# Miniprotein binders against b1l550, part 3

Target 1, 279 residues: b1l550
Amino acid sequence: MRLPEELLERARDIHSEAPSHRIKLDRVGSFGLKVPVEFKGFLLLAEADVWVSLPEGRRGVDLSRQVEAIYELSNPPKDPFSLCREAAISLLEKLNYADSSGVSIRFDAPLQDGESLKYYGVEISSIASDEIINKIRVEILGMTACPCTAELIRAYKSSEIAATHTQRSLGILEVSTKAEHPDPDKLASIIERAMSSPLRTYTKRPDEGGLVIRSLSNARLAEDVVREMIHLFLEEFGHLPEDTHILAAVRSMESVHMHDIYAERSFSLDEIRKEISSH

## First folded at step 19 (miniprotein)

Design p1
Fold by ESMFold2, fold request of step 23:
Structure p1 (fold): chain B 279 residues (1-279), chain A 111 residues (1-111)
Amino acid sequence: as target 1 above (279 residues)
Amino acid sequence: SPELIELIRRAARLLRIAMLILKYLGDPEALERAKKYLEEAEEIIERLAEEGDPELLELVDKLAKLLELLARALEELKKLGNPDAIEEAKRLLREAYELIRELREELRQLE
């Protein structure tokens, strides 16, 4: 049953009242919205979060307006970067008490893998206030081959066994910048090139053998992978604003251990350049 | 005068939204939206100027300057892909950004 529209004239506007405790809130929003996006020719189902700041003098956020802001822009589907940026501005237009807004969009991005596809994780964000700050996080699995065990086996009576343990490793790049979002495919490529070898959706036996031999010839510690990711990132994206912030990390699911290895470095572009120039 | 201060806050917010649209969106529909926000802000600024409150004169003058910068940026962006116009718009928008920051600081002191 639908209630009469005229009640709106007589009912208290609870959201516009002052709260009992005048405390501003940083993020008030609608999280886990399902939104279609078009990414590089694919129609994907993404998950979005939208939020605004709430001043200490306002009791609540008009949450239906938040959903309207992104939903109106998501049908028909468009690329996620445009959707993210446009929705962040639309939130400020629709919610006149908000000083800032934010939108996050998460999806699995397809990546060409021979004659097949594989996927990697992407999360983008746009946070609007007096300017827009863009964030992107990319996660992709690769293979690492342990150089420590490889050296031990080589030294074992000059063994003719060319072997070491290999494992899946999750590479992570996260970038926060005032510039446009870096291309997620380029970030994924940086992570994969830093690994001992990429993972494949499938291979035939001769190609599988070649892949494994390549990984053994390119053995890398998790620490090596992080350093290589940073090197490749600087080569590709060193032109971004100096205050751009990066996190590079690897979580390696070591096949001979019951636990994972983790390595991480966070830096700004101006910080890392000063560090490198001192050597 | 709390009513006049609230009008100043409304105009400043409309101009900030217009700046964000001009800086980060580029399609013709977005430019038309920004134009409407500038027109609404102009009406408020004209009303404030007619009141002539001497205590608020500097704030109203800054609003008028901000409106001028953004209106000029809008006209440059309408030149559809002209590289010199795009660079001029960026320069105007950077100046507008700095002025918005000054306005927000002054308005915070009045709370």
Scores: ipSAE 0.696, ipTM 0.893, lowest interface PAE 1.5, mean pLDDT 91
Fold by OpenDDE base, look of step 20:
Structure p1 (fold): chain B 279 residues (1-279), chain A 111 residues (1-111)
Amino acid sequence: as target 1 above (279 residues)
Amino acid sequence: SPELIELIRRAARLLRIAMLILKYLGDPEALERAKKYLEEAEEIIERLAEEGDPELLELVDKLAKLLELLARALEELKKLGNPDAIEEAKRLLREAYELIRELREELRQLE
């Protein structure tokens, strides 16, 4: 049943009323929308969040306009980077009371793995105010081998290849910048290269054995992984603005413990450069 | 006048949106949208200037300057494929950004 439109003339506009408490809100919006995007030749169904700020004098946000903003731009499907930026601006256009806006798009990004396909998690965001800040978060699983256990086993039994426990580790790179979004494939590659070895979707027996041997020969602490991620990031993305903010993190799903090991470093490019130059 | 202050806020918003479009989108459709926002802002600024409120003169002057910067940037961006025009547009947009930040800070102090 559709209500008669003439009822709108008699109904109060609840959203435009003054709130009971005059408090500004930073983000009000629709979360968990599904939008199509084109990424690396794939048509993907992504999850999207759209939001705006709400001034203290307004009770609510026109949520329908937010949804309209992103879907108008999603047909035909486009790259998620452009979609984020365009939608963020469109939100400010459509919602004249909003001081800031934001869009976040999440999906599993395909990554070629020989004849098969693996993936990494990506979240692409744009936040608009007087300028646009672009944010990207990449998460990819790798494998780590423990150097401590390897050393203990080496001391116990002299072997050319020391056995050690291995586990899956989630590597995370989050970048916030006034520049364009950095390439997520490059970020994923940095994370994988920082691990003891990558994971594979498809392994033949010789390949699996080789992967494990590689891990054992490149045993790394969670701390080592984060430091390596930072090092590799600086080599690839050191050209970004100095006020670019980075989070590098790893969560190791330890195979010998019931808990995970976590390590992180948050930094700006200017900060980390000063730190390195001081040594 | 509260009414005039609201007009100033509206003009500032329109100019900010135009600035964002010019800086980050730059496609022909986007440029046309920016143009419309600038035109609407211009009408408001003209009305503000006609009212001649001495307490708002500085703000109105800043709006007018911001409008000019953005209008010039728009014209430069319409010159497709000219590297010099693109650089000039970027310069103008940087200046506009600083001016709008200043203007917004002043407007917050009036609240």
Scores: ipSAE 0.726, ipTM 0.887, lowest interface PAE 0.7, mean pLDDT 92
Fold by ESMFold2, last read:
Structure p1 (fold): chain B 279 residues (1-279), chain A 111 residues (1-111)
Amino acid sequence: as target 1 above (279 residues)
Amino acid sequence: SPELIELIRRAARLLRIAMLILKYLGDPEALERAKKYLEEAEEIIERLAEEGDPELLELVDKLAKLLELLARALEELKKLGNPDAIEEAKRLLREAYELIRELREELRQLE
């Protein structure tokens, strides 16, 4: 089943040839790799993408070297941030023709929830050229309570009990920076604090009642959540380089609708500061 | 000469990789890898200097300067967590970064 190694001496090296159309490619890679990572004491199976740029004069990428670059560094498992950074540099070392490289690593991050656990989504990447640009995306579910319906119910019946529809909302923060990756737990915390309330893995009746009451007392539109995420982000991470780019977004699965509501804002730190200072 | 330009591209790439290792990785094994890249680049730069091509003299001088900056940064980083050495290494690496960007743009213009 195994072919003789001596065939490598006789076969054409297809990848090193010039292509029939001399067009450079920005990302050529191996996507969907499974790699082990160690994150905050947990051993997780993450999904990774690795890629390099391909110059106009080279027909193909040595794909086995791409896979080698990340798997050599993943045994024994290490934290995903170090793996990402190290693999991005290793890709440039192993693929001499590449002008840039990139690595993305995706996993579900565990988060303490009382005596239980919950989780949130993390995707980190490092793109290496003359420098490394680091990107992180965090997604976590929270609860929102609609202030519009709450006000209508108050107006209909002048009672001290507020009522409104509540739903899961997915909060998203993406950060692209020349600095080290922001701590994903801090990003997740920002998103949760911007919601009407966090979600819990489970609650007992008194705790559930309290959670819902707090949610109603903190009713927020999807737009309110995005603005609050930005405010809290600036408080925690306003020290990052001025050209740091952020996307803050909410996708709300409105319980009374057949469709979702979406709100987003992208900005650089220097851009948002000018906007806020003008008000 | 196409051959000499290719040697310059190889040296610049080796020095860029060394810079990335020194800037973003810091363990002893990484520093040893960076050292090997600097030694390989040095050999190429010596060959380029012996050829003495007047059209390429400025590029070779920049390669030599870049090698010097990175070699000094490596020596500072080997001082095992000394805060003044770390700050000096950062200064040297910032200077190397600017020189690498200049070199890459100049090499692009030669295409």
Scores: ipSAE 0.688, ipTM 0.893, lowest interface PAE 1.5, mean pLDDT 90
Fold by ESMFold2, fold request of step 23:
Structure p1 (fold): chain B 279 residues (1-279), chain A 111 residues (1-111)
Amino acid sequence: as target 1 above (279 residues)
Amino acid sequence: SPELIELIRRAARLLRIAMLILKYLGDPEALERAKKYLEEAEEIIERLAEEGDPELLELVDKLAKLLELLARALEELKKLGNPDAIEEAKRLLREAYELIRELREELRQLE
């Protein structure tokens, strides 16, 4: 049922009133929106959050304008990076009381895997104030082979073919920068190369054997994987602004344990360069 | 006065939005939106200059300089596909960013 438009003349505008407690809010938003995006030739249904800051003197945010800002820009579907950036600016245009705005977009990115597909997780954000700060988080599964058990078995088996437990490990790279979002495929590649071996959607028996043997020849602790991710990141993205912030992490779902192993390091480019050069 | 300070805040906000559009969007439709924001800010700056409040003169001068930088950046960006114009626009927008940061700090001190 559509109510008469004439009611707008008589109703209080609750959102524009002063609040009982004059406290500014950092993020007031519409979360969990579904938006179409075009990524690497695929049309995907992504999940988006949009928000703005709310000054101390304003009781509420105009929620319909928030939703309007991103949906108007999502038809026809466009790449998620453009949508994120454009929507963040549109939020400031549509909500004239906001000092800052933010947009995040989450989707599973398709990745070619031989003649098949696999995927990895992507979340991008753009936060607009005096400038735009871009953030991207990439998560992809790989295989790790434990070097500790491999060494024990080598000692028992006299240096012949080493065996060890292998498991899925979730690699994470998160980058916050004033530059454009790094290419998520490159971030995923860095994570996979840091692992003992990539995962495949499917394998035939000879290929499966080769994959496992390759992982054994590249056995790594979770700590080793994080360090390698940082090394490869600096090689590929060391050109980003010095105040770029990175989180590199691995959550290893150890096949011989009831629990996971976790390793992480966060740093700025300036910080890590000083650390490496001091050795 | 409170009314003049509010006009300064409004003009600064319009110029900040224009800068964000020019720096991060850059398509012809976006450039036209930025132009409209610059024109609105110009009207406010002219009103502020006519009032001539001596305590606010420095802020109004900074708004006028910011408007000039962004108007020049807009004109360079209208030369679509010209690499030298793109680099000049980037230089002007970096200057504008520094000025916006300075303006925001000064406006906080008037609270």
Scores: ipSAE 0.684, ipTM 0.892, lowest interface PAE 1.5, mean pLDDT 90

Design p1
Fold by ESMFold2, fold request of step 23:
Structure p1 (fold): chain B 279 residues (1-279), chain A 111 residues (1-111)
Amino acid sequence: as target 1 above (279 residues)
Amino acid sequence: SPELIELIRRAARLLRIAMLILKYLGDPEALERAKKYLEEAEEIIERLAEEGDPELLELVDKLAKLLELLARALEELKKLGNPDAIEEAKRLLREAYELIRELREELRQLE
């Protein structure tokens, strides 16, 4: 039901009033919006959050303008990086009381896997104030093979048996930078190459055997995976600004235990270079 | 004057949005949007200059310099893909960024 337009003349504009407590807010937004995106030739359903800062003198945010800002830009669908950047600026244009804005876009990215597809998690953000800070988080599953158990079994049978427990491990790379977003496929590749082997959508028996043999030949602790992710990241993205911040992490669902193992390191490019050069 | 300080805040914000558009968006439609924000800011800066408030002269001079930097960056970006023009625009936008941060700090101190 559409109400009469003249009510706007009689009703208080609650959002533009001063609040009873003059406290600024860092993020006020609309979260969980569904938006279409074009990513590497695929039309994907993404989920978006949009927000702005709210000054201490304003009671509420114009939430409909927030939704309008991103939906205007999402139809027709475009790549998520452009959508993120453009929407963050549009929020500042549409909400003139905001000092900063932010947009996050989450989707499952397709990755070619033989004649099939597999998917990995992507979340990108753009935060606009005096500049834009871009953030990207990539999560992808791989396989790890335990080197400790492999060594015990080798010692027991003197190389007659090559075996260890293998498990799925979730690799995480998160990058915050003033530069453009790193390519999520490259981040996913770094994570997969750091693992003992990648996971496949399906395999036939000879391919499965090869996958397991490769994982045994490349046995790694969760700690080793994190270190390798950092090494590979520095080789590929060491050119990013020195104040770029990275989190590298692994959550390993250890097949012989009821619990997971977790390893993590966060750093700036400046910090890690000093650490490595101090060997 | 609170009224003049609010005009300065509005002009600074318009110039900041123009800078963000010029730095992060580069298509012709975005450049036209940035031009409109610069024109709006110019009108406010002209009003502030006519008032001639001695306490605000430094802030108004910085706004005028910021407007000049961004107008020059816009003209360079209109040269459509010229590498020398792109580098000059980047230089101008770096100067604009530093000036915006100075303005933000000075406006905070007047609160």
Scores: ipSAE 0.691, ipTM 0.894, lowest interface PAE 1.5, mean pLDDT 90
Fold by OpenDDE base, fold request of step 23:
Structure p1 (fold): chain B 279 residues (1-279), chain A 111 residues (1-111)
Amino acid sequence: as target 1 above (279 residues)
Amino acid sequence: SPELIELIRRAARLLRIAMLILKYLGDPEALERAKKYLEEAEEIIERLAEEGDPELLELVDKLAKLLELLARALEELKKLGNPDAIEEAKRLLREAYELIRELREELRQLE
């Protein structure tokens, strides 16, 4: 049943009222929206979060306008990068009392693996204030082989290729920049190249054997993976603004333990350049 | 007057939105939206100028300057395909950004 509009006109605008406590809120929004996006020729249903800041003198945000902002821009479906930027600006237009806005879009990105598909997780965000800050987070699984166990086995039994435990490891790169969003496929590639080997959706027997041998011959600690990710990132994306912030991390789901091994480094481009130059 | 300060804040918000549109979108539809915001801001600035409040003159002057920068940037961006025009627009928008930051800081201090 829809209430008569005349009754609604008599109702107080709760959102525009003064709050009981005059406190600014950083983010007020709708989380877990589903929006279509076009990515690499695929039409994907992505999860989206939209929010704005709320000034201290306003009780609430018109949340319906937030939802309208992103859906108006989602038809026809477009790339998630443009959608984030445009929606962030649209939020400020529609909610003119807001000092800042933000949009985050999450989905599994398709990645070609021969004739099959693998994937990586991606979160694309834009935060608008006096400028727009673009953020991208990429998560992709790879395989690591433990060099410590390999060394122990080598010491015990002489072998050209030392056996060791292998596991899936999740690599993470998060980049926040005033520039355009970095290419997520390139970020995924950096993570995969930092691992002992990539994962394959489909393997033939010879290919599987080769994959494992490659992993064993390129055994890496979680710490090694993170350092390699940073190194490769600097080679590919060193042209980004110096105030660009990066998180490089790995979560290794170690096969000999019930727990995971985690390593990370957070840094700005200017900071890490100074660190490397000091050696 | 609290009313005049609110008008200044409103004008600043409109100009800021216009700046963001000009800087990050730049398509013809976006440019038209930006133009409308600039026109609305101009009307407010004119009203503020007519009121002639001595305490607000500096802020009004900053708004007027900001409007001018953004209006010029808009005109440059309408020159589609001209690299020089794009670079000039970027320059103007950078200057506008700095002025907005300054203006917003001043407005926060009045709160």
Scores: ipSAE 0.702, ipTM 0.882, lowest interface PAE 0.8, mean pLDDT 92

## First folded at step 20 (miniprotein)

Design q3
Fold by OpenDDE base, last read:
Structure q3 (fold): chain B 279 residues (1-279), chain A 111 residues (1-111)
Amino acid sequence: as target 1 above (279 residues)
Amino acid sequence: SPELIELIRRAARLLRIAQLILKYLGDPEALERAKKYLEEAEEIIERLAEEGDPELLELVDKLAKLLELLARALEELKKLGNPDAIEEAKRLLREAYELIRELREELRQLE
């Protein structure tokens, strides 16, 4: 049933009313929208969050305008990087009371693995105020082999390749920068290279054997993985602004435990350079 | 006057949005939107100047300067394919950003 238009004219604009408590809100928006994006030649249905700030003198946000803003820009589908930036600005244009805006887009990014596909999780964000801050989070699974168990087995049984337990590990890189979004494929590659070995969607017998041998020969602690991620990140992205903030993390689903091992480091490029140079 | 302060805030907002568009989008449609915002801001600034409130003169002058920087940046960005123009626009936009930050701080102090 559609309400008669005449009745709508009598209705108060609840959103424009003064709130009962004059308090500014940092983010008010719609979370869990589905928007089409084009990424690496694929048309993907991504999850999107859109938000703006709300001043203390306004009760609510015109949420419909937020939704309209991102969908207007999503047809035709475009790359998620541009969509985030454009939508963030559009939100400020459409919502004249907002001091800041933000857009986040999440999807599984395709990654070629022979004739099949792998994937990594990606979240692309832009936050607009006086400037735009771009954020990207990449999550990809790899494999780690435990060096501690390997050493124990080596001590017990002389072998060139020591047996050890292996597990899936989730590597995470999150980058926040005033520059353009870092290439998510490069970030995913850094994470995979920091692991003992990458995962494969399918393995033929020769490939499977090689993958396992590689992992065993490149055994790494969760701590090693994080440090390697940071090292590789600095090599690839050391040109980013010094105030760029990074989170490098790994969650290892240790196969000998019911719990996970987690390690992380948060840093700015300036901070980490100073740390490394002091050594 | 509360009304004049609101006009200043509105002008500052328009200029901020224009700066974002010019800095991050730069396509022809975006440039036209930016132009519109600059025109609206100009009208407000002119009105503020006509009112001649001594307490707001500094803010109005800053708005006018910001407008000028952004207008110049817009003109440079319209020169499609000229690397020098792009660099000049970037310079102007950096200066504009600093003014935006200053204005924001000053406006917070008026509250």
Scores: ipSAE 0.708, ipTM 0.882, lowest interface PAE 0.8, mean pLDDT 92
Fold by OpenDDE base, look of step 22:
Structure q3 (fold): chain B 279 residues (1-279), chain A 111 residues (1-111)
Amino acid sequence: as target 1 above (279 residues)
Amino acid sequence: SPELIELIRRAARLLRIAQLILKYLGDPEALERAKKYLEEAEEIIERLAEEGDPELLELVDKLAKLLELLARALEELKKLGNPDAIEEAKRLLREAYELIRELREELRQLE
């Protein structure tokens, strides 16, 4: 049932009214929208959040205009990077009272694994004000082998290849930059290479055995993984602006404990370069 | 006057949006949108200049300068395929960005 349009003339514009408390809000928007995106030749249904700032003198945001902004730009489907940037700007165009805007798009990104597919989680964001800050978060699972247990078993059994417990570990790289979004496939690759071994969707027995042996030969603590991610990131993305902010983290789902092991480092490129140069 | 301050804020906003479009989108449709925002800002700036408020003169001058920078950047970006024009546009847009930041800080101090 549509309400008669004549009722709109009688109704107060609640959103444009002065609020009871004159307080600016940082983000007001619609979260959990579904939007189509094109990524690496795939058409994906992504989850999207759109928001703007709200000045102290305005009670509410015109949410319908926010939703319209992103959907107008989503047909035909485009890459999520362009969609984020364009939608962030469109939000500022459509909502004249907003000082800042933001768009976040989340989906599982396909990654080729031989003849099969694996995936990583990605969140692509753009925040617009006087400039655009681009943010990308990549999460991918790998495998870690514990070097501590390996050393204990080596000492006990005197084996060339010491058995150890292995577990799935979630690696995380989050990058915020004034430059273009870093390539998420490269970020995923960095995380995988920082692990003891990557995960495989499909393995034959010889390949599986080789994967495990590789992991055992490349045993790493959660701390080692984070440090390796940072090292590899600097090699690949050291050209980004110095004010680029990075979060590198790992959550190891330990196979011998009921709890997970977590390690992280947050840094700017300027900060970490100074740290490394001081050694 | 509060009215003139509001006009300054409006002009600054239009120029900020135009700067974002020119810097980050750059497609023909986007360039046309930016042009419209610049034209609207120009009309406001002309009105502000005619009013001649001595307390706002510096802000109006900054707006006019910002408009000029962005108008020049737009013209350079229309020169598709010229590397030198693209670099000049980038330079102009960097200068425009700094001026936008200055203007915003000054406008916050008037609140």
Scores: ipSAE 0.734, ipTM 0.892, lowest interface PAE 0.7, mean pLDDT 92
Fold by ESMFold2, last read:
Structure q3 (fold): chain B 279 residues (1-279), chain A 111 residues (1-111)
Amino acid sequence: as target 1 above (279 residues)
Amino acid sequence: SPELIELIRRAARLLRIAQLILKYLGDPEALERAKKYLEEAEEIIERLAEEGDPELLELVDKLAKLLELLARALEELKKLGNPDAIEEAKRLLREAYELIRELREELRQLE
């Protein structure tokens, strides 16, 4: 059923009224939209959130205009970084009362893994006000091998056992910057190189043995995985603006415990350089 | 006076959007949208200048300077990727950004 258009002339425009409680809101939007994106030759179905700020004098947001902003730009599919940037600006164009806007796009990014594929999680955001602040979060699983147990076994008198416990660990890098988004493949590579070994989609028997031996030879504490992630990040992205903010973290699903362990450091580039140079 | 302050806010917002388009987008369709916003802001600024409210003169002058910077940046960006034009546009946009921040602070003080 389509209602008569004439009713629009008689009905209150609820959204444009002033609210009973004049309180501004930071994020009002549509979350969980499905949009196509093109990423490194792959066509992916991503999840998107769009939002704007809402001033204290406006009761509601024009939700259809928000959704319009991102869907108009998503056909034909384009890379998610351009989509984020363009949609964030389009939100401000379409919603004349908003002081800021934001767009987040989430997808699983394919990675080449020999003749197969693996993946990692990506969330990118662009937040527009007087400028655009870009945010990217990358999450990828790797393998860690415990050096403490390895050392205890080595010290055991019969030392014929070369062993330690290994487990999946989730590495996280999150970057907020005024510059363009860092390349997510490079962030994923930093996380994997900080681990004891990458995970593989499949291995043949000789390659599996080599992977396990390599992980035992590269045993690392979760704390040192985070430190290595920071070191590698600074080598590759130390040129970013000084107020760039980074979070580096590992959640390790310890195979010998009922619980996970977690290590994290957040910092700005200015902060970490002062810390390193003061030693 | 409240009506004139609201016109100043509207012009400042149009110029801020044009600045975002010029800084972060660069395709011909985006540049045309920015041009439209600059023309709309120009009309408002001319109306404000004709009113001649002495309490608002400095705000209107800043709007006019911001419009001039952005119009010049637009013309440089139309030079199809000329490296010198790109650098000049970046310089103009940095100056425009500083004016946008000044205008935002001054408008906040009038609330």
Scores: ipSAE 0.702, ipTM 0.898, lowest interface PAE 1.4, mean pLDDT 90
Fold by OpenDDE base, fold request of step 23:
Structure q3 (fold): chain B 279 residues (1-279), chain A 111 residues (1-111)
Amino acid sequence: as target 1 above (279 residues)
Amino acid sequence: SPELIELIRRAARLLRIAQLILKYLGDPEALERAKKYLEEAEEIIERLAEEGDPELLELVDKLAKLLELLARALEELKKLGNPDAIEEAKRLLREAYELIRELREELRQLE
């Protein structure tokens, strides 16, 4: 049974009360919402987080208004980039006590693989204050081949194509910028090109053999993958603002070990340019 | 007066939101929302000016300047499809953003 609405007039507005401790909170919101988005001609059900800051003098956030903000903008479904930006602004409009807002949308993005599909993970975010900072994180699996084992086997067998262990590796690019969100397909492409080979959804046996041979001929350490990702990123996205922040990382599920190999570099564009120019 | 400071904060917020809308959305509905926020801010600024608090004069002047910049930007953005108008609007919005940052810093010092 729905409680009588008149009870709301008698009840304390708990959210507007002074808190027991006057402390500002950075983020208060609803996490794990499901929202429809349109992406590359697909209608996808994405996971969304929405939040705002809470001033020190207010006990709670009107969470229902946050949910309303994103769902109003989600019908009809739109691209996740616009949805993030528009919802971030709408949150500030609806919640007049919030100094900042944020929206994050996560889904698996389709990527064409011949006549089939593969995918990459994407998280698209916008944080609004005096300006909007756009964030995008792309994660895609590729294949790496170990150059160290390959070199050892080559030396031992005197073979042109040396066997080596291969594994799946997860490449990660995270970009935070005052510019528009970088194209996630381009980011995914950078990651794949930085690895020994891309993964394929399906292969015929001859094609699989060719894929493996290509990987063996392009053996890369986890460190090589990260460096190549950074290099390719700078070539494609070097035009972004100098204060743009990037995380480039790889997690290699090394097939000869029970543990993963991990490598990363976090940097701003201005920082990395100075580093490269010093060489 | 704490009350006047709160009015300043409210005006600054309205102008900030208007600036975000003008900078990042720009559709006709968004422009109308921005206009409404500018009108609300204008009313507050006028009230603040009438009170004539000498300690707040500089802040009120900055708010008035910010309002003017955003109002001009809005008018330029209404000229949809004119490249020159778009560039002028962008210029005005950049100037407005810098002023918003200055105001924020000054308001933090009053806390």
Scores: ipSAE 0.701, ipTM 0.880, lowest interface PAE 0.8, mean pLDDT 92

